VHH binders against Flagellar brake protein YcgR (ycgR). Designs and how they scored, part 1

Scores and structures below are computed, not measured.

Target 1, 263 residues: Flagellar brake protein YcgR (ycgR), of Thauera aminoaromatica (c4kar8)
Amino acid sequence: MAELSTPSPASPAPLDGGRGDELEKFTLRGARQILQLLQDLITHRGLITAHTGGGHSFMTAVLKVDEERGRVVLDPSPDPQANRRALAAPRLTCVTQLDGIRIQFPLVGLGEGQDKGRPALFAPLPAEMLRLQRREFYRLQVPLAHELSCLLKAEDLARKPVEVSARVIDIGAGGVAVVVPTGAAEFVIGGTLPACRLALPDGEPIELDLEVRNLNRQTQRNGTEQLRVGLRFAALPRAADTRIQRYIFKTERALNAKARGGL
Structure headers, positions and changes below count from the first letter of each chain, unless a header shows other numbers; Kabat numbers aren't used for antibody chains.
F, E and O stand for the ipSAE by ESMFold2-Fast, ESMFold2 and OpenDDE, each averaged over both directions (binder to target, target to binder). V2 = 0.75 x the mean of E and O + 0.25 x the DockQ between their complexes.
[cut] marks letters that were taken out.
The coordinates of atoms that the task and the answers printed are left out; those that the model quotes come from them. Centres of patches stay.

## First folded at step 3 (VHH; framework vhh_7pa5_2)

Design p1b (from pa1 with T28Y; at its last look DockQ between E and O 0.33; V2 from the best seeds 0.00; counts 0 for: pae E 2.3 > 2, grease 30.5 > 24.2)
Fold by OpenDDE, look of step 3:
Structure p1b (fold): chain B 263 residues (1-263), chain A 121 residues (1-121)
Amino acid sequence: as target 1 above (263 residues)
Amino acid sequence: QVQLVESGGGMVQPGGSLRLSCAASGFYFSSYAMSWVRRAPGKGPEWVSTISGSGGSTSYADSVKGRFTISRDNAKNTLYLQMNSLKPEDTALYYCAKDYYDEWGSYFDYWGQGTQVTVSS
């Protein structure tokens, strides 16, 4: 009876492993800095999305920082099932924003209890908090009206070649993020998708090779499941790079002009 | 700078109605999905409703489905929440929130100060 080793749940893909050194300068590890940032989240009534794994998340907020006990107090979800998932998770990945800066931090050792007679979640203070300025890792959020798509050359679960038209949700100099229906194709991190076609508004699709860098299955608020695929440009011709950069620049300028009331 | 400013909250009796508004500025409003989130005293934040950038798609929490309607006017950069048949359980601070997507999924990158809704006899 060969014990079918249940594949270990795919650890949330580390932040792009190649950028680990670059991310260190944005990582807070000092106790005082962490405490201050958590306090700032309280002051600004920060809405936090806590990821529990498996494509599940819930919304929370920091209620209190208990320095004496070295713990953070969080609001529980109004959904009992979400709280059960949270408590069962070995790690929460918390994501939020403050003053235009994305904040990410892990929580481990989550427990439930009461704070001043009200239900609350408790966790030890995070060991680190990542603060990322968007300008340093800028990816253009593609306007819905542009309807950018990428034809992916992939394989299905039976390893049969399939073509999947994926919506592009963001684009940068190094790659794209796309959304596909769950089950449309099988993707493997580190795998190459050859001869894909990126459709830009300004002309013919760009043929390019893509490397799968991350996968994120998410259940939307409406209950629909989708797969977000992060793709790196594996082999980008110079002409294609120029077109992509031009598109990003032009779009950014247009968005900024519109935001200022100029369009 | 991105700004979201909620208005229209107040006190109402059970069964009453309110219409919330959110004035948005500092970004291309029609390019982003927008949401309403509420936080009741002693409870965590609760998602209420989302509307796509174009307004063509809407979703609601089960707790408000059939009673609340989310809408938007992209020409005015304004998000709305029509709340009918209000219940005491709807008492909360209501936030307008901008949806954002990255490698970790969906979250809110901006939200307002909120507008207070109180349903009491």
Scores: ipSAE 0.665, ipTM 0.871, lowest interface PAE 0.8, mean pLDDT 86
Fold by ESMFold2, look of step 3:
Structure p1b (fold): chain B 263 residues (1-263), chain A 121 residues (1-121)
Amino acid sequence: as target 1 above (263 residues)
Amino acid sequence: QVQLVESGGGMVQPGGSLRLSCAASGFYFSSYAMSWVRRAPGKGPEWVSTISGSGGSTSYADSVKGRFTISRDNAKNTLYLQMNSLKPEDTALYYCAKDYYDEWGSYFDYWGQGTQVTVSS
């Protein structure tokens, strides 16, 4: 029947446009830390996905770190078009893992050349690298059957209160993503929505303050426009955090058990 | 604890066939796309093929289209790569990799130790 692959986005999603300051506390900026992490990627033969923009990416690896010249050496793609896109891109966003930890870093000023007579890509050492444990980035895709909703206490253009019942599409330790009809309320990145109510299946809704972190317009399969709103938990009480983590854990276990029982 | 264990590699003559397997554990296998990636001697990694979580959508690098077939058995948590009409250029260490995609991009969040495929003339 229907494919279970993730839907293609209607337009390229921002890689990190609405979460930069949220991620700052996980950012490594020390030169020695960066050099060691790059060396660890070399030693463990890390598989790196390098994003060139526009939904394009290619696989690469760190071949070496040239500390004297302050640059990193990367394997070029076997696809010449991917190499051309990489050299034309204002930056690469490199993503990989080490010991289950997500490693992400930008490279700017990419150039081509040779290393020991073989083609290679070169860039200055990154000024920053992100180290993210799964908890910091994981979002459970909420099963439609759970009908999770969040009542948003937002404002219209005239700054008058409006209430919007929004469907929760994903949930993680740090926040939720919801969808609303385009125009249901005015959302501003960085804005706070106080006293919203998150409805979990287990118990009374949780009252929490939410901060708008990203906004993405989406077109549904039937052509209807909606707004995806990424929301951060501003100050999550321990009891609320426990309920959210329990929901995520129970739902993952239930989905795993259902898959194992089906043929 | 995510584990991906590849097997089925070996030595074959040009024109031969091999079938690679990858046993997956520690995650909800059918929720994730899976890929095969290879590293030829002295070369960096090259994406080979990807299959959606359900198995309903597949894609291949141009260099292997028509010769390789990716498949999965979600009841057994196993990923496969059938490789036919093998060429010396297919000599590589083949990795099973777990795809992860979100609004910040995609990458492989886990991969195995690999299984060696050697095609010698």
Scores: ipSAE 0.508, ipTM 0.842, lowest interface PAE 2.3, mean pLDDT 83
ESMFold2 (binder alone), look of step 3: mean pLDDT 82; pTM 0.825

Design p1d (from pa1 with S31Y; at its last look DockQ between E and O 0.34; V2 from the best seeds 0.00; counts 0 for: pae E 4.1 > 2, grease 29.6 > 24.2)
Fold by OpenDDE, look of step 3:
Structure p1d (fold): chain B 263 residues (1-263), chain A 121 residues (1-121)
Amino acid sequence: as target 1 above (263 residues)
Amino acid sequence: QVQLVESGGGMVQPGGSLRLSCAASGFTFSYYAMSWVRRAPGKGPEWVSTISGSGGSTSYADSVKGRFTISRDNAKNTLYLQMNSLKPEDTALYYCAKDYYDEWGSYFDYWGQGTQVTVSS
């Protein structure tokens, strides 16, 4: 009876694996700093998306910081199923933004109870909180109106070659993030997708190789499931790099101009 | 700077109607999906509705489906929520929120101060 070693759930790939050291400068570990940031979230009525794994998330907010007990108090979801998933999860990944700075922090040891007679979720204070300014890790969120797409050459579950047209949701100098329907293809982290085609608005598609860097299954608010695929540009030709950079720059400039009331 | 300003809240009797508005500024409004979220007293935030940047796609929570309609006027940079057949359970602070996407999925990167909706006899 060969014990089928259940593959250990792939730890959520650290963000940009090569940037671990760079992220340290943006990571708060001081107790006072963490407490202050949590208090700021309370003050600003921060909307927090808590990820429970498996592509599931729910909305919450920090209700209270209990310094004496070393715990944070959160709003439960109005969905009992979401709360059950949260309580069953070994870790919550909480994501929000404050004053244009993305905030991410883990919560472990989630429990349920009552705070002042109201249902609440409880967790120990996070050991760390990540604060990232978008400018430092900038990837252009692709405007929906641009309808940027990438034709992926991948394989299905039967290892049959398939072409998947994927919507590009963000782009940077190093790669793209795309969304595909669940089951459209099989992706393996570290795998190469050869001779893919990135469609930019300014001309013919760019042929390039892509490396799968991360995978994230997500259930949308409407109940539809999508796969987010993070792709790194592999062996990007110089001409292609120039076009990509030009697109990013032009788009950023246009967005900024519109934001300023110009166009 | 991104700004979202909600308006149109108030007190209404059960079965009544309200129309919420959200004035958006500081970003290209038509390029982003927008959502309504509400927070009732003693409850966590609840997603209400989302509309795509173009306005061509909409989604609703089951609790409001058939009663609420989300819309937008991109020329005016304004998001709307038409609320009909209001119930006491709809009493909440309603937030306009801008959708954002990253490696963790969808979340809101900006939201307003909210507008209070109270449904009571």
Scores: ipSAE 0.600, ipTM 0.848, lowest interface PAE 0.8, mean pLDDT 86
Fold by ESMFold2, look of step 3:
Structure p1d (fold): chain B 263 residues (1-263), chain A 121 residues (1-121)
Amino acid sequence: as target 1 above (263 residues)
Amino acid sequence: QVQLVESGGGMVQPGGSLRLSCAASGFTFSYYAMSWVRRAPGKGPEWVSTISGSGGSTSYADSVKGRFTISRDNAKNTLYLQMNSLKPEDTALYYCAKDYYDEWGSYFDYWGQGTQVTVSS
């Protein structure tokens, strides 16, 4: 670990149009509500992850809202390359959470300048902001004892079929995260893995298509490298969705009972 | 219900050491990666370090590699940052932040109020 550089965990891609119609009811478009929510982020000193595309992101915060000029002021990154990527990006996608509500908003037309003699990033106020209750995006951390696995139908470097048995580390209504040894297959963000099989304890494995949304390399203490892969479910049959949600509910109930019955 | 409380900040001379702690409550601590983030005067937040839920994987910003060590004690629900060879550039408010990952994105869902570290002659 001392001589090996561990990478920063790469953030998964922000929410996209794959669930866009369902997200409309959680989308703020009124100027006053947008201003109020941005002010809340300032007041609570919100830590914002700003995604610039290509799996890159940096941390920022809203310094202020300039209502007169219709713009928001952000802290620049200490990393000049992150700032250059942000300025070159057609869209900066900002993500944070306050009081169990996930907040996401786009910024376009990002520019650089100064605020009170200090470097700052500027953008027009966002045209929309997304507010999602935590319950709408919850992911259960899978207990190791459950040994949940997913058989991935992927491709190797030569684009030939390969099957990989991957351990599921978390699961939600919309997807899973898994770990595999580095090099077991080639994964491409945006790629689809058809006919994968998710093994739940309560029946036959579920056959489903998965979309790769995130790749994060990690080095184990013994020097072995693994890849954390964030996967979204392609549209699920209702029965499969029900089984997944039931697994989550039962496991949460069991974990809560243990916590409440603690010695 | 989630609470993160940082402590251990203070004033030190350049070259000195300091150990930060973060007491966590209101969630199953060992299930989540945890991070240290800092805000220097007049600058935005800067990621410092992250440790996995088990403690088996760590990562650091280039500016602190070899000087800072992140660790956790899952029995005590406590996150630590050992800071050695401190420089004036390390002067900042240091936050403990809870990492959260889902299929919709990764971000910090909770953070504390911070503890001030000041490195000056």
Scores: ipSAE 0.265, ipTM 0.728, lowest interface PAE 4.1, mean pLDDT 81
ESMFold2 (binder alone), look of step 3: mean pLDDT 82; pTM 0.824

Design p1e (from pa1 with S30D; at its last look DockQ between E and O 0.16; V2 from the best seeds 0.00; counts 0 for: grease 24.4 > 24.2, placed apart)
Fold by ESMFold2, look of step 3:
Structure p1e (fold): chain B 263 residues (1-263), chain A 121 residues (1-121)
Amino acid sequence: as target 1 above (263 residues)
Amino acid sequence: QVQLVESGGGMVQPGGSLRLSCAASGFTFDSYAMSWVRRAPGKGPEWVSTISGSGGSTSYADSVKGRFTISRDNAKNTLYLQMNSLKPEDTALYYCAKDYYDEWGSYFDYWGQGTQVTVSS
């Protein structure tokens, strides 16, 4: 089988197009906009990750748009099993980027056939496409020198209250990702961690509620296993949001200046 | 700015070996999984291999298992692909790709221009 795989236990769940007002402002529904965006993906030879569900995915690309028949034409996988899985899936969630902007769209009714004598996959044009402006959903990699931490109020493996000081590895408008040693606490996706404290370098820690959104095991260079915990900000006050955005923008500008000078 | 620059491609006889390199800059290299993706002439992209940020976990497409080895040197911000027992079917443009996993889904948020590998017959 030739399919996309990552060392993490499972691929993150794909985004859906119906989540709240934030997602709607990034949703393209106009036929002309959708056709132009698909053509841009063709022109730039975009690498598309197509998620079929159950943690399975494969790589593809848009070969062309057949406007007369109202469909997109995709490259098949060289792995026949990946193609069979895609054809059996009720929905194919396609994710890629264009100039740093995340592009996501669903394809329903995938079929197989021929395009100019070569195997191809076909689907009706998507009814919507998401253009998630990277800037607004950017996850800043936190420089180690900044030593950002978040005090988590969680439970240990015996379900007793514990406080875990977790290093923040990335931060964005909607949340943080932190790392903790495997076994330091028990985390449940969908669980809420109330009254956590995020320490930024520019002032007093921010008290905030966090929701666990994803968990990913990782192995350190020294062989120690750690857990990457994706956390969403719940009910973030405007003042706290402003401080977080300021930190992100200042740090991003500083990193971009440094990158011009070397590795 | 994130930059990924592949090198080490070239022409080689069947059964030969090549080592690809990818110089990374503009991000904290060891915080992200990295992948190799290839695109044969006239064909769609094919995932080849992925390595975790620490380098402790690796995975491979069935077509390259046992022949290719992905590695990274986090002190040098460099990703590698050792390719042994090369076959004409391995002829492709090889891309270095940065994996990204967030609340909005999984994808490659950056990739390089690629380095050409040609296995002549």
Scores: ipSAE 0.536, ipTM 0.850, lowest interface PAE 1.9, mean pLDDT 82
Fold by OpenDDE, look of step 3:
Structure p1e (fold): chain B 263 residues (1-263), chain A 121 residues (1-121)
Amino acid sequence: as target 1 above (263 residues)
Amino acid sequence: QVQLVESGGGMVQPGGSLRLSCAASGFTFDSYAMSWVRRAPGKGPEWVSTISGSGGSTSYADSVKGRFTISRDNAKNTLYLQMNSLKPEDTALYYCAKDYYDEWGSYFDYWGQGTQVTVSS
């Protein structure tokens, strides 16, 4: 009785390659740049939120950059429990802002000690720091009730032109993520979809060119497979940009109001 | 440009009171939660209080609960912190901070220069 080894479902390789490439231009890896940015955080008394995982975080600040030892010195939390979580975490995700730019960096190998007789946290210098301008990277999760859609002009496997109505799941200044049924069209990363139509609630659809940046197959809870497509605005008229920005702003405001118990 | 300017700090005796203000500009003030954070010499930043954009919800650190009151005037784009029954342990630089949330979690995206509060006999 040959035990049929059920092939372990191949975890779909996160085709995150496209987002990775976009983030790369905003990622600092140079030692001098990293040191300078950390020093700037000290100078500006940067408030850092350090995420330890599991939904936990604590506030810290960079106290010192020790270039000789290749480490960063951080303020510990006034909460001993937060410090324990931090020390137990395999990785901290630190988030802060400087000059209107969001900064994110990982810290690994966190330890505790003393700096000048005061309790401190120590970590090796981050290998990378991500600097993101908010406007470019903020993605609004589109409420389902808004029913945003994008008509994609794509091709099928036979290179026959097809139009696919895709649900927009998130939107930012730089593009949209959409979901399409599997097999609805053939998408190629780096490919351009010309003369697509983005439907916003406030008027006529916006005609625009889209570039495929990311593809991710997702299985829904009901077992249905969908394709998530990350799309960049390849050529966005100024008027369209303004409309998109207005929609994002208005929606964010509404969501925030709702979250605050506003009707 | 987003600006946060704290004021109202000073020196007070234990048991005294202070009212901090934070003037906000450059963003839709009522659309964001606002917080007070303090940093004492030789200590890490400590969260003090948060108020929702509408002002309908407030939260406090245990260390200040019952003594401090956070409020806001959205018409004036101003955040307040009423501090009563002040203790020496409350001595710190107090920051007004704007709350923000994205896909990576919550953080403060803007804060002021701070206002110094000193509680001493």
Scores: ipSAE 0.693, ipTM 0.882, lowest interface PAE 0.8, mean pLDDT 87
ESMFold2 (binder alone), look of step 3: mean pLDDT 81; pTM 0.816

Design p1g (from pa1 with Y101W; at its last look DockQ between E and O 0.24; V2 from the best seeds 0.00; counts 0 for: pae E 2.4 > 2, grease 25.3 > 24.2)
Fold by ESMFold2, look of step 3:
Structure p1g (fold): chain B 263 residues (1-263), chain A 121 residues (1-121)
Amino acid sequence: as target 1 above (263 residues)
Amino acid sequence: QVQLVESGGGMVQPGGSLRLSCAASGFTFSSYAMSWVRRAPGKGPEWVSTISGSGGSTSYADSVKGRFTISRDNAKNTLYLQMNSLKPEDTALYYCAKDYWDEWGSYFDYWGQGTQVTVSS
């Protein structure tokens, strides 16, 4: 029997790695602010996606904050394998929302135990938390009629160079998502695809480097399997950024005009 | 101002069926994958099922495969979960959740208040 994985989102980028200065304005480091934000997640029963690395994640929630011991307490997964991955991971990246604002925080030193007789996961309070407005993560769904494409310079199973023309399904300020047939190339989360070419309407293609951020296997309506690849713009010149933002704005305006005209 | 409102929960006997609905507003419904997540008493959240924005791709937790069917009606901005052959362990509060995918990863960026499903004699 062929087996596809359950939905497995890509691991988020490190909070303060090579992107620390871009994220610093959204980073909370004050102990009082962190405790209040965690308490708000408890109060609103926030649904947290906890990324364990390697494209694996599980659902959890913050059960409580133990201020006396300086710990956060999380629900374990009903899937024992997910719990084992979480305990083995050097870092658990937690992502959720509060009032439409993306909340992200790392946990290190995760351990297992009991909380009032029920299984639980424990970790020291995070030293930082991110609050990211949704507008920083906006993704335009590319209309099918646009047939926007990206030429990917990737590798096949034999590690030989291949070029794959991939359809762009969404585009935002920081990247694109594309679809390719399963097996067209091998992609590794964190891998770099240099010198790809993004074809926007009315102009020459943009040459850019892409970083693989997530992989998701999907089945088309006709039963054909495809791979959705989330790609980050690695080094985006200002002129290219301007062209991408212009495309997004014009397409959004055109879609809104079509919806109004159709009323 | 995204809103997700679940309905269709209730009490049923083991082996029974229920159909859950989720009314969506405040966003372009067909542009996003949607999921059902459940929370049993005293337990953490558990992912149940996901459907793509177009409705062409679905996935299920092993515990519900063959018994539950996720679907959507993009003209009515409504997500559904048909639950058949219900078992006592399906007793939970069921949430409608909006999936979000980007270069930073994925998560649920919105969810509803849930609808209660209780399976018992």
Scores: ipSAE 0.450, ipTM 0.815, lowest interface PAE 2.4, mean pLDDT 82
Fold by OpenDDE, look of step 3:
Structure p1g (fold): chain B 263 residues (1-263), chain A 121 residues (1-121)
Amino acid sequence: as target 1 above (263 residues)
Amino acid sequence: QVQLVESGGGMVQPGGSLRLSCAASGFTFSSYAMSWVRRAPGKGPEWVSTISGSGGSTSYADSVKGRFTISRDNAKNTLYLQMNSLKPEDTALYYCAKDYWDEWGSYFDYWGQGTQVTVSS
């Protein structure tokens, strides 16, 4: 009786595979850069939110960078329970900002001790620190009522040029995510789609080049399969950038006003 | 540019009261939750209180619950912290902080220089 090994459900591929490459340019891995950034956080008294997982977080700050021992010293929480959670967590995700730039870094191997007779948390120096300008990563979820679309110039499986009208589902300063019917075109990550047209509500479509950064197949509740395509603006004229930013700002304002019951 | 400027700090006796203010500019004030955070000498930062953008929801640390009241005037872009029954343990630099949330979680994306509160006999 051959025990049919039930295939372990394939862990959903982290949706973030395409975003990883985009984040790489904003990721510091150099030891000196990391040390400098941590020192800057000390100098500016950076307020750090440390996430321990499970929806829990606590406030901390960098107290000291110990270069000799290769560790960072953090303020413990005044809440003993938060400290226990932090110490039990396999990873601490620290988030803060400096000069309007968001900073994120992981800490692993957290321990407790004393620094100069005061309780402190200790961790090895982070292997990487992410510096993100808000504008670059913010993605507005496009309201369905706006009916934003992007005409994609792509190729089919036979490498025949095809035009695909795609619905824009989110938009940011750096790009758009669109949905297309499965099989409408062949997309290759890292491929360029030239002379595409992004339709905004406020005027003529914007012509732009797009780079494919992410592909995700999604099955809708109705059983229809769609392809989500993450697209980066490869070359965006300044005027187009301004229009996109204006649209995002205006839409956000409207959404916020609605949420406040003003509409 | 986002700016947060705290005021109203000072020295008070135990049992006294203070009202802190934070003037906000450079963003849509009513669209964001705002918080007070404090840092005592030789201690890490401590969350004190948060108020929602509309002002309809408030939360407090257990250490200040029943004594402190967070409020906001969205027309004036100002955050307040009424502090009553002050204790020596409340001595700290108090920061006004702007709440933010993204795919990586919640954090404060802006805060002021702080206002000093000293509670001493």
Scores: ipSAE 0.687, ipTM 0.878, lowest interface PAE 0.7, mean pLDDT 87
ESMFold2 (binder alone), look of step 3: mean pLDDT 82; pTM 0.827

